# Ledger of designs, part 30: miniprotein binders against q9h3h3

Target 1, 235 residues: q9h3h3
Amino acid sequence: EDGFTAEHLAAEAMAADMDPWLVFDARTTPATELDAWLAKYPPSQVTRYGDPGSPNSEPVGWIAVYGQGYSPNSGDVQGLQAAWEALQTSGRPITPGTLRQLAITHHVLSGKWLMHLAPGFKLDHAWAGIARAVVEGQLQVAKVSPRAKEGGRQVICVYTDDFTDRLGVLEADSAIRAAGIKCLLTYKPDVYTYLGIYRANRWHLCPTLYESRFQLGGSARGSRVLDRANNVELT

## First folded at step 3 (miniprotein)

Design G21
Fold by ESMFold2-Fast, scan of step 3:
Structure G21 (fold): chain B 235 residues (1-235), chain A 105 residues (1-105)
Amino acid sequence: as target 1 above (235 residues)
Amino acid sequence: TEDEVRKQFEELIKRFEEAMKRVEELLKKAEEAAKNGDTETAEKYLEEAKELAEEARKIIEELKKLAEETGNEEFKRMAWLAKLIIFQAEARLKEVEEKVKEARS
């Protein structure tokens, strides 16, 4: 469809969540230290499993920046997964609406804008822009994958608190564009990640809710955001 | 009072949107004038756009104040979105400024 989702990294992302993270936490660290931290840990050079020649000698799962107001809210993922298994065995239809209902019931509301970039200067520059937007308060939290052993694209994830809050999702898109990002973005709710919904899923669900494309929209720099479920332009 | 505050907030949002629309119109006119070698007219439009962007920034401060005073989550999100829009407009303004500079030779 779009070809720019995080599903190809799904299994590795689960493993990465368990490994140590490199975190710049704006709640406890002065914003003036960010540039030095970004220079020390460029995502194109940080290796997934550690290497004496890289910035890290030990495994790194994710490189993350937490905003000043960041408050972790994973919701009741355990309850969500139990309800999901019950739903599958019930024979009831599985739809975007049913998943939305499960997510709301179990407070699993977070979601993320995804962008995939090849290792290199462009990736590092994009991450720096995102990180600055987080520390300056335009975004809430973001993370980027380290360089994989087998190579391939790296992913930047920019989180929002509530995927059902359309305005909040659009705000994040605007902030990403304001940070200088011009690549294709797709938005995935964390409920889909926790339930294993990827591109070729058996329920024929679109793995992303929104798509954002950079272009001059006539009068302004910015992006066009499409609601993929309803095939409706939001911007 | 609650209805009055909401109307005030909505009026500020409307003024902000009108300012942003006008800024984009002025920047397009500046870019076209610069393309045609009329750098004096381009600079005039650019200066008008800068003044409107400054007025828009003042509107954003008023939006933030109302959002903080009410604690209204919707107002906070709208004020936040307005800040992001102005950042995009300022970036475009800088792009047009560079084009006008290039045309001056």
Scores: ipSAE 0.000, ipTM 0.099, lowest interface PAE 19.1, mean pLDDT 80

Design G22
Fold by ESMFold2-Fast, scan of step 3:
Structure G22 (fold): chain B 235 residues (1-235), chain A 105 residues (1-105)
Amino acid sequence: as target 1 above (235 residues)
Amino acid sequence: TEDEVRKQFEELIKRFEEAMKRVEELLKKAEEAAKNGDTETAEKYLEEAKELAEEARKIIEELKKLAEETGNEEFKLMAMKAKFIILYAERRLKEVEEKVKEARS
């Protein structure tokens, strides 16, 4: 049951990555054009496979905003995958620590804060806030899923360069909160995604490394961030 | 000394938090005044909020300096958080300023 779900999620993610993206690239496009672009492509209205009644007639895998300093850094994914197969064959324990070490060794360090929102005004407003933070330089890069044919919640992904850099992860969380986002956020290292580790995996690994819950007032004003792997509050 | 630096940092954080609470309060009052057509009162609250935000910006520069000089991870975290708290407040200021301008027109 769980196996079917994991394969389905992996196939959907690959299809979305391979389909065309709608991109606002702040490296080549003036920031003054962002508001018009956001108005043209609200994620609640952009359809996954195209529709004459939506902003897109053709399939869209992701809607993305690239910051001025954005430089893709995927690391050595092939080396990571080979090392992962060797680790599984070796009989050695597979733990969060061993995955962290593989990620560091192969420089597969990126990760993302995830938020899931229903299609509508709240999603579009949240995405606009995130997009502006990216263009203004508070975040590096973000993407949001288009509206699926079967419905359901859409996801906003906000990327950071290094999941082992706690200050950098917390900085992104603070920037998301500064953009007005109040919903639950979860952080997933891309190493889990590249290895196809989702919920209900054989190794009982939790792919969520950090969790952020909104709070107002007090010294921590913004959010409480929990390191789920160690059950330690970071804020 | 370490104890003196920590006390200085804690005092700056307290002043920053008090300023941010006051800014939020003033922005809510400005929005309410603008909704009621009292644009003069809204402008006064908005002006006070802007002045406090500028003061808070200076506090953040002091927090950053202390965090860099000490290398203290706790100070670096708190300075980073303060940076984004004020960015949120400045975004709110722009939103309220636009509402006040619309009410006046």
Scores: ipSAE 0.005, ipTM 0.470, lowest interface PAE 10.1, mean pLDDT 84

Design G3
Fold by ESMFold2-Fast, scan of step 3:
Structure G3 (fold): chain B 235 residues (1-235), chain A 105 residues (1-105)
Amino acid sequence: as target 1 above (235 residues)
Amino acid sequence: TEDEVRKQFEELIKRFEEAMKRVEELLKKAEEAAKNGDTETAEKYLYLAKFLARMARLIIEELKKLAEETGNEEFKRMAEEAKRIIEEAEKRLKEVEEKVKEARS
């Protein structure tokens, strides 16, 4: 029942990462081919498990666009997990600052802006804007979930290399807004994912580090960004 | 060292056994959901079982690699036994998948 839902969602996330991805890789593919690729694989039509009526006949975990300068670096995840175990047994306070130090020490620095949209034209249009920003070099890498059989919202993830680089996080937000995105954005460091820190956790840590809300015409960035952990507005 | 490799091998075997036990539990749950006409829930249990079976295959590949690198005959026997277990589980998974498809008609 309740346990089944949590278990299924965790397994689904892991399976999506392991299943094949549809990738437009700007490191090896000319930018002129992007529009045709986007038309062939609109995320509202690509199905998670494949379907004769969709662009894909086989399962797809994620649809992704890699920028020309994209260089994947997950850091030392094993060292991070060992240090996390030591931290829990040490009695040392578990705070956002402590987790930030573990992430820095083990170079597990990546994070992502998340947006959730219903399947349809608006999702496909938002993804196309993000994909173009990636190919043009304004963003580094992004991915979007395929359509689930049951329906429901899909997620676009826009990655940055270093969640501790506040300016870099804000520049990514600005580029997302410049692409025409106006919905709520939340930013999650990947270190929280590797340590199993989710919405409800015993340390009362917020896995969402930053939140961005669109601001109508008032700011140069087009949005207000809040640091959720410290309750400080980043302007 | 030899002791470090043995501990790594034993840890992988334990993870493999846990995965196989979980796969069988999920397949039984999928069958029960299908019998009750809850095909959506049955498909979700099947998906999780397939995922865990794929992960178990990755564990077997690591076990084989360690056995080859060390030349340890005990490790080779244990890896081969794990292979037999996963093959039986995959056959069981296909049987349950067909039952779920049948419940959908």
Scores: ipSAE 0.000, ipTM 0.146, lowest interface PAE 13.5, mean pLDDT 81

Design G4
Fold by ESMFold2-Fast, scan of step 3:
Structure G4 (fold): chain B 235 residues (1-235), chain A 105 residues (1-105)
Amino acid sequence: as target 1 above (235 residues)
Amino acid sequence: TEDEVRKQFEELIKRFEEAMKRVEELLKKAEEAAKNGDTETAELYLMKAKFLALYARRIIEELKKLAEETGNEEFKRMAEEAKRIIEEAEKRLKEVEEKVKEARS
């Protein structure tokens, strides 16, 4: 969740979604072309607003890889928003359980593992590993932010279809670790993003559901996963 | 200062307008893909349109906050106009979503 601390960041995120994306779509592009594409568009060098000296001269909002089986479905997001406003005016408590129920009712189930890395070799190497896992079918879809004009860390987002499917979330974590990723990972359901739940929210909710830490030899999966809402270890 | 707040408000309005234009573009692409039987591509464009519409909703929340902080009646009217625009876009989004579901079945 690093970097998303206030409502004004929503405008920046929206601008990124509006700008063109650089996409490797495994549904229409042979897997053999991936390595050349990754070499052409390393995220540490792709600039947010374009630069003649970078791989892109035009703005780029996100760099993404779609797996062969990728079939996007956001659920009933408008219904979720209406129900959220009704909940807020009803005076009922707003809790992780209430948000989970709204998400289930409206089928807004997608979520993502987040990792934040400084621009450089480690970021590009991590992204290449994730991209290969997506194209090979171990992950469904992923995206990485381009390099911001002011610098700072970039984020890799690895999506899963259903944040309530604990095994699916853990399977994605295992695939990320198998790709050689050792940094801290946090998992955020898209319902939290859609409803504006960030680090310092009005309801004092933890903005992420799970946390994964790399652990040398301590886990068969290479990591320890914590359920942050219940403060219990899943692995 | 008042000048700085006005600049922030105008920038948010500009970003909102760009988002609405992009939403309509994505919805048109979703309809074209659905018409051609490319349901997966249609769902992708629809998903992106939904996400941008939600981000536009957050811009409206920020516009309302700035209007409240300044007590500026012009800002309040512009925020209300933006709300009407997003509501119309969301209605259009629902229509396209139904067409995509129809093509999938």
Scores: ipSAE 0.012, ipTM 0.338, lowest interface PAE 9.2, mean pLDDT 82

Design G5
Fold by ESMFold2-Fast, scan of step 3:
Structure G5 (fold): chain B 235 residues (1-235), chain A 105 residues (1-105)
Amino acid sequence: as target 1 above (235 residues)
Amino acid sequence: TEDEVRKQFEELIKRFEEAMKRVEELLKKAEEAAKNGDTETAELYLIFAKWLALMARKIIEELKKLAEETGNEEFKRMAEEAKRIIEEAEKRLKEVEEKVKEARS
């Protein structure tokens, strides 16, 4: 009774995407301005709906950094959702392979590495490291959630352009580790977000494709990446 | 073909119009819920309305792309009219959002 449906969670995620974003766009802004921008908008202090005491008086959906080579492509999200409804009505099995094919057909290929951190210095420091990696060209684009009223954990999302490109996904993980990030990372394709595949979904699908754990003494890449669905090590 | 592109454009316009109709229906339900003190339900309707408006924005991006690729003046006019409609709907959404916020007082 006090829970949320997958549709409700998807709607909340889309509402954040629709609200205004605070963006550092390295395609048009000199890299030398990044440190001042990060100091002005620390994610632990930017509020979701605005507050006179915070850096923002108006609602903010996301705080984002775009790399110099970033080209925004969302694919055909409406066509994806229409095809998803048709698939559910068809009685065909819902599997990771079926979702992958829908994503490819509708060019909804982006995905993201997720890290969840409590509001505070460690979150702000992690975000600064990620933002610098984006501006320096090691990552393509990233965003971080603003502080929610209830004060729960915030999320940093580091995007790759194609979740089916395992090498690209692994290269992003390496760059995140090189930026000093040591916490648990999970990788989720945007198609899962748009279709409402979260924890406890009715199709019993794992809500993420990959998991990255920092390994002490791992001199080569600093982490091990696991395919969560198949329990297969990729590195 | 050119005829197939026209049919694709017309289908996108139809989907856009249906999305706009659903946004208005959700906003009316949000206002009614807020008026009755059910701000939790009103917020849920607002979330769904924002999501549909986002989908409508994606349709407009596709309409603009097709208009530019074809150089069709009729398509350009229809895409600009859709842009006007979504901007008015987004203004209406903000107005309802403020009413829900005030009802939470």
Scores: ipSAE 0.000, ipTM 0.137, lowest interface PAE 16.1, mean pLDDT 80

Design G6
Fold by ESMFold2-Fast, scan of step 3:
Structure G6 (fold): chain B 235 residues (1-235), chain A 105 residues (1-105)
Amino acid sequence: as target 1 above (235 residues)
Amino acid sequence: TEDEVRKQFEELIKRFEEAMKRVEELLKKAEEAAKNGDTETAEAYLLWAKLLAQFARRIIEELKKLAEETGNEEFKRMAEEAKRIIEEAEKRLKEVEEKVKEARS
């Protein structure tokens, strides 16, 4: 079952990445056009494969917002894939440290905060908040999945440049919270995604490095961030 | 129980059918991308199709296991039909892979 899930999720992720994206690119589009774009393409209404009555007639893999300073850098994904294949063939232990080293060697450093929400008002409202934070410069880039044919929750991904930069990861969490997001967040390095390592995998690795839970009360407002691997609170 | 095993078998058949449909869709996309000279996109769709075919093969192995454990002749026939379908899909995969390779040149 582990192998089934990992291969299926990797395949779905690749298909979404390869299908067309609906993009608001703040590098070339005035910020004043964002509200109209968000109204035209609410994620709860955009369908994965294009349905009658949806805003899209063609398949959509992702709905994305690029910040004004966003500079894509996926690193050497081909080199990463080749090294991963060699590692598996070698019989050497596959650990979080081994994957971290592969990611550093091949410059595949990006990672993302994930939030899963049911289709509806709360999803669309959360996405609008994130999109505004990206256009205003508090976040670099974000994307949200379209509505799946079979239903289920949709995912908002908020990216950071370097998963090894703990402070940068925590700053992104703060910006997400400042945008009004109160749901559970989990952080995953893209190296895990590119290698098809998801929740269920044969190495029993936890692909989630951090977990963030909203906290409001007393003299403090913020989130509690947990290091999932070491079970240690960071904030 | 027998009812639980039947439900498990039917769930696996559904997953298999969905995977096979998606493989065909991806292979068509790979062919179109290769035809348009976009070999990078074609290779990505092809890899996606290969991963789904591997997933479908694992479903077949589970179907065979359940058929053998139960001795159910209906399950054995359904598993054999699924095996035929995946073998045809794998032939299609090789054909599209060759087209993508040719388009690289």
Scores: ipSAE 0.006, ipTM 0.345, lowest interface PAE 10.2, mean pLDDT 82

Design G7
Fold by ESMFold2-Fast, scan of step 3:
Structure G7 (fold): chain B 235 residues (1-235), chain A 105 residues (1-105)
Amino acid sequence: as target 1 above (235 residues)
Amino acid sequence: TEDEVRKQFEELIKRFEEAMKRVEELLKKAEEAAKNGDTETAEKYLEEAKLLARFARWIILYLKKLAEETGNEEFKRMAEEAKRIIEEAEKRLKEVEEKVKEARS
């Protein structure tokens, strides 16, 4: 169990990526159609493997919204994997800084803010807010997991182009907060996904780079963002 | 059991082979769409091919882990062959990606 936990989780996550996605693509679809699409495919009701009585009869891996400016770029994943294998055999320390350097060298720069919510109205409402922010151009792209049979939490992923661009990461956090989201957010670079850095990784690395917590003072105060990799608070 | 581990390994190889076949099909479709000026469709096929290539990489990591755990030399050879196949597919993917970029506007 423990020996294969991270690899098994990665394989299961990638199986979701392989299955069909339900996509609202703002590059080709008018923004006026979004509300009907959201009503047709609420994440709390779309089932992972299809179900009579759910909106889908076939498997769905992800429900996604692409913004008008969305231009996917995964970088040099092959070069990243080769360099990672060489690093593992070199005896050099495996740290967030080392992974950051591999990612920069191979242009594997995308990352995502993650939020985990129980199935239900609050999840659907949060997703609708995020989807509208994407279609309106305040965010680039987002996806949400369908409902698993066991009724576990679902995840909303909000992507940014470059995890090394702190300003861009913080701007995405601000846009998420402006959409009315108040739950805990964590930020994970896709390089960690490609290299198998999940919660049960052998290098004991924190699987996320940033953490965002909503703050409330007299007037609403934005959010507090912590750089988990360097243990530094960002303003 | 050893029999159960072999079945698991064989199923992972099957999934890997299916993913590689699908990547090739998608890359051909992306290239054809790009040649016909349909860059939006080409980008969608390319995006799907990239997702499948990532999945194939995860299968290889799982295969390597199983080979290490069992010490089975046959499994090690099969995992290394799968690695060779994905590396070649990733080169092909990069070539098609550049063609799609060049065809766009």
Scores: ipSAE 0.000, ipTM 0.231, lowest interface PAE 10.7, mean pLDDT 82
Fold by OpenDDE base, second read of step 4:
Structure G7 (fold): chain B 235 residues (1-235), chain A 105 residues (1-105)
Amino acid sequence: as target 1 above (235 residues)
Amino acid sequence: TEDEVRKQFEELIKRFEEAMKRVEELLKKAEEAAKNGDTETAEKYLEEAKLLARFARWIILYLKKLAEETGNEEFKRMAEEAKRIIEEAEKRLKEVEEKVKEARS
């Protein structure tokens, strides 16, 4: 994927934030209603633009589940972006460490595990497992992209509050694996999204900090997590 | 191609304008809800407005990037205009947030 296609896909993914979300909020909705909600809005059938015969008549940007402990805190994204513009103008070297410091300074610490799945039963089943884990308090918040007209893979995003908290990131990976997810996971801080840093960016920054690969057999965690920046296994 | 970049830029501007329109609508709804004492609904609209405002700022970053890559001065001007628009909306967003806080107290 050339940098252009990656940026375009990211722009489309962010443009989905503009459309209404289908949300199950465990803070206001009984957990007993989750299964009915999942059955009503299977991600493989929910369409981006509300196509005829879809469960949704209106455009849907994301399908999301909020856990009991979910607190939306995005930090100072405006200050972050201003500081990023100033940094670019300064001509100072830009490193992953620089971005980490910017994120910390502006309290933009959220990140997400990402999984890409083809539309169908496997996606809907994966989403149901994640949604249950969120409602049960093992995860805080997750979202899944609706089905596009052209098809393609849908993405499930499972959030953590702090990408700098390695333990929290690993705990979320474990919870995802416990939910029965076996595909490749990649972890991306939201700061990279807010700054428009995608694959093949001009700074050669890798927007993915971690990769998780499912491991068959006796490791307590069920996965191997690689720190991409340092090329070190964390598990 | 230059034409493809132009098309993308125009599409991003359109998305920005749509986002900003929705931000303004949500802010009005939040204010109305706050006036009616429905602080929960007001907060919901406010949070959605904040989300869209963040998205709008992201679009601006992308617009600036495209403008820089092409060296197109018109694109640079349009990106700066978009920045002014979002800054004004963010000011209004803060004002509405204060009103909602006052209605909660």
Scores: ipSAE 0.015, ipTM 0.341, lowest interface PAE 6.7, mean pLDDT 85

Design G8
Fold by ESMFold2-Fast, scan of step 3:
Structure G8 (fold): chain B 235 residues (1-235), chain A 105 residues (1-105)
Amino acid sequence: as target 1 above (235 residues)
Amino acid sequence: TEDEVRKQFEELIKRFEEAMKRVEELLKKAEEAAKNGDTETAEKYLEEAKKLALYARWIIFRLKLLAEETGNEEFKRMAEEAKRIIEEAEKRLKEVEEKVKEARS
């Protein structure tokens, strides 16, 4: 479809990082407080720019849950960007492999499983399941977008520390499925986000590394996972 | 479609300008925190500034593509000016990063 539309939506998501976040931080808050926090801030009701009728009067960029053992490491994003500009200028091929090497060299390793759901009960229920999995230690960290003024689907992002650690990525998928999520999931390394690699990019790169589809009886994990880069089913 | 492209270009410029203002504010706060020996707070502001600079760089990539596709000379000039601004901001960011690093030691 229209690459610009996808990039515009991604820009809105990045802009959300600038605004305040609503965070349940399991490193400093007892797990017993989670259910009350989830009831207070259901993502289908929290508005992007604040509204008297919503749980928030002020803008909210993201609603997030940090696990007890969560330790963020962004790597050398600035060095990554400089190396990316040099690569583009060099005329050498830009491939998933070269992006992977840039990410490894600069330790920009985090990535995320993405799921898109319409505002409503199913979104709130899915988020609650994900949030509990994070607080219980099955997942490291997650965030969900608030409801936009224009409507549309909301996104839940479930992060892993290292997109090159396939087992870790697959374990996160299993935990997401265990939370009752049945929708399509796609996995995107943060390096792609930092370098502006989205749908219809000029390098013809697939913007995601993995795709997970719910499969009744298809795997022990309840899903079929496809390696998008190599076009290989992992199951 | 030309009007739709212009609207998108103008929205991207607006977001770029807001991001650049925010970067400068964060870098100034990082410097003040570092001067006061609060390196933890300085690193927090620096990290936020880095994220905004990356977002701004993504906007510039998009502006350049739109300018090239349309052949619009005004768009090309605006994209070039945005590139100049981000390069100055990134230089400033590196300077503040070094000051925070010095304060840590």
Scores: ipSAE 0.012, ipTM 0.336, lowest interface PAE 9.0, mean pLDDT 82

Design G9
Fold by ESMFold2-Fast, scan of step 3:
Structure G9 (fold): chain B 235 residues (1-235), chain A 105 residues (1-105)
Amino acid sequence: as target 1 above (235 residues)
Amino acid sequence: TEDEVRKQFEELIKRFEEAMKRVEELLKKAEEAAKNGDTETAEKYLEEAKLLAFRARWIIYLLKKLAEETGNEEFKRMAEEAKRIIEEAEKRLKEVEEKVKEARS
């Protein structure tokens, strides 16, 4: 909108986390109910702040699906915040390696593959594929943003337990591709999210650790995955 | 323990209140600089206020997590009040941002 939007986007994302979520929890709900739930709450129709014409009259921050084996572990986020404040006041350099060590020390290891899609049939179809993969056990947990403004893209987030586990990150990418997703995917560790590091941060850190691009006609795994931090191809 | 979590919660509230006070101070300085035609200084104060407001959002996120973990209704009420405060601060930040933009044009 204006020349400096990273803070506004981050503030909006935090507001979403604080508002109610629409959740299909496979730990307590039979898988047979998923298709009806997806039909009731397509992300292209669920509105961020509620609308009498939409499935929701009240605000919805996120639409989420939890797998049967999902066990949330955010780690020691308070310890992470205290260490981050100490690091900033210490004058020590702030680098990707330092953040990785803070994350490991405080067990803040989760991360997510992100995909951005315009509201409509393709978004709803992609979300349905991801949700089924979660309920069937190929992915652990996922969420999608509701429709906030006309023409704005929505985001699907697919989580993994440990951003330092490259095999786990690549397995999630493979499952996303198997669900029919062909758009660009970027992977962000939650430590960057908790510390408020987005694009255009003051430390000039790249918040994206991995990037996945669909490969059409290749004999490889169906995608090309790049480690953005080390500039190394993984596939 | 419950007492340790309460102490943690109170410390986060204190940090949040300090951040909100600083955001308001920076926004007033940005408005004054813009009014005096010093758009470069106004943009610096605005940028600093944005970063602080963003950091304060993470404090609220932690407050909400602690309230959920404890099931404590007092903590939920305090977290909800902090959410209202930051939403008002973010609205004021947008108003000041528009004033700085107008001063540049």
Scores: ipSAE 0.000, ipTM 0.190, lowest interface PAE 11.4, mean pLDDT 81
Fold by OpenDDE base, second read of step 4:
Structure G9 (fold): chain B 235 residues (1-235), chain A 105 residues (1-105)
Amino acid sequence: as target 1 above (235 residues)
Amino acid sequence: TEDEVRKQFEELIKRFEEAMKRVEELLKKAEEAAKNGDTETAEKYLEEAKLLAFRARWIIYLLKKLAEETGNEEFKRMAEEAKRIIEEAEKRLKEVEEKVKEARS
């Protein structure tokens, strides 16, 4: 995957962020309406560009659910960008520690658990579980990508406020597992997304900090979480 | 291919412009709501505008990177223009935010 391909995919992902979102906001909408909303906009049927016969007639970038405690905090985006440009120009080594420090300095601390699922019932069911967990306050915010024309995998993103808060990251994993999700999860800081750090990046950085694997019967959390940077199990 | 990159770049610019149009619409709605004393509605629109403006900045950053990697001067110019647009919108966003604060108070 050429670095260009990674940046292109990044740009497309960011472009999707710019298109209209279908949002259920638990701060303004009664929780009792969630089931009707989920039925109206199943992710497997919502199309990226509003294809004929889809629940949406207009382009949709994301389907999202906001919890009661959700507050969008972007941090110092401009400062982060400037610092990143300066760092690249300096020729200084770029490490996961460098990125972490940049994120902390500029208060760009959000991160997300990612799961990739094929379109269909399993995706819609997973999304419904996540959406309920968000509305019930077990999770803060989540989004799912709409169906692409090519029928590729859709991604569910479950956010945490601070990727440096290990406990918060683990709690979100537990909540996802409690919602009935059994697939592989990877955790990625948003700063990595924003800076275009994807697989096979020129800095050889792992774009994901954590991996969660479902475990039957063993851990109280129902998963094993691996710190990829240190190759250490956290659970 | 270079042509594919161009098309992608142009599509991202288009999406950016559409998003910025939406930001402007949201800001107008926020301002109108504030004038009508509906501060809650004004805040909602303002929050949405802020979020969209934030996303717009990141896409501009990517556009700049793509422009630099391709060495295309046209793309660089377009990315810089997009930056000017977002900076202007952010100024307007701050102005509307102050109006909403004044309406609360």
Scores: ipSAE 0.023, ipTM 0.369, lowest interface PAE 5.3, mean pLDDT 85

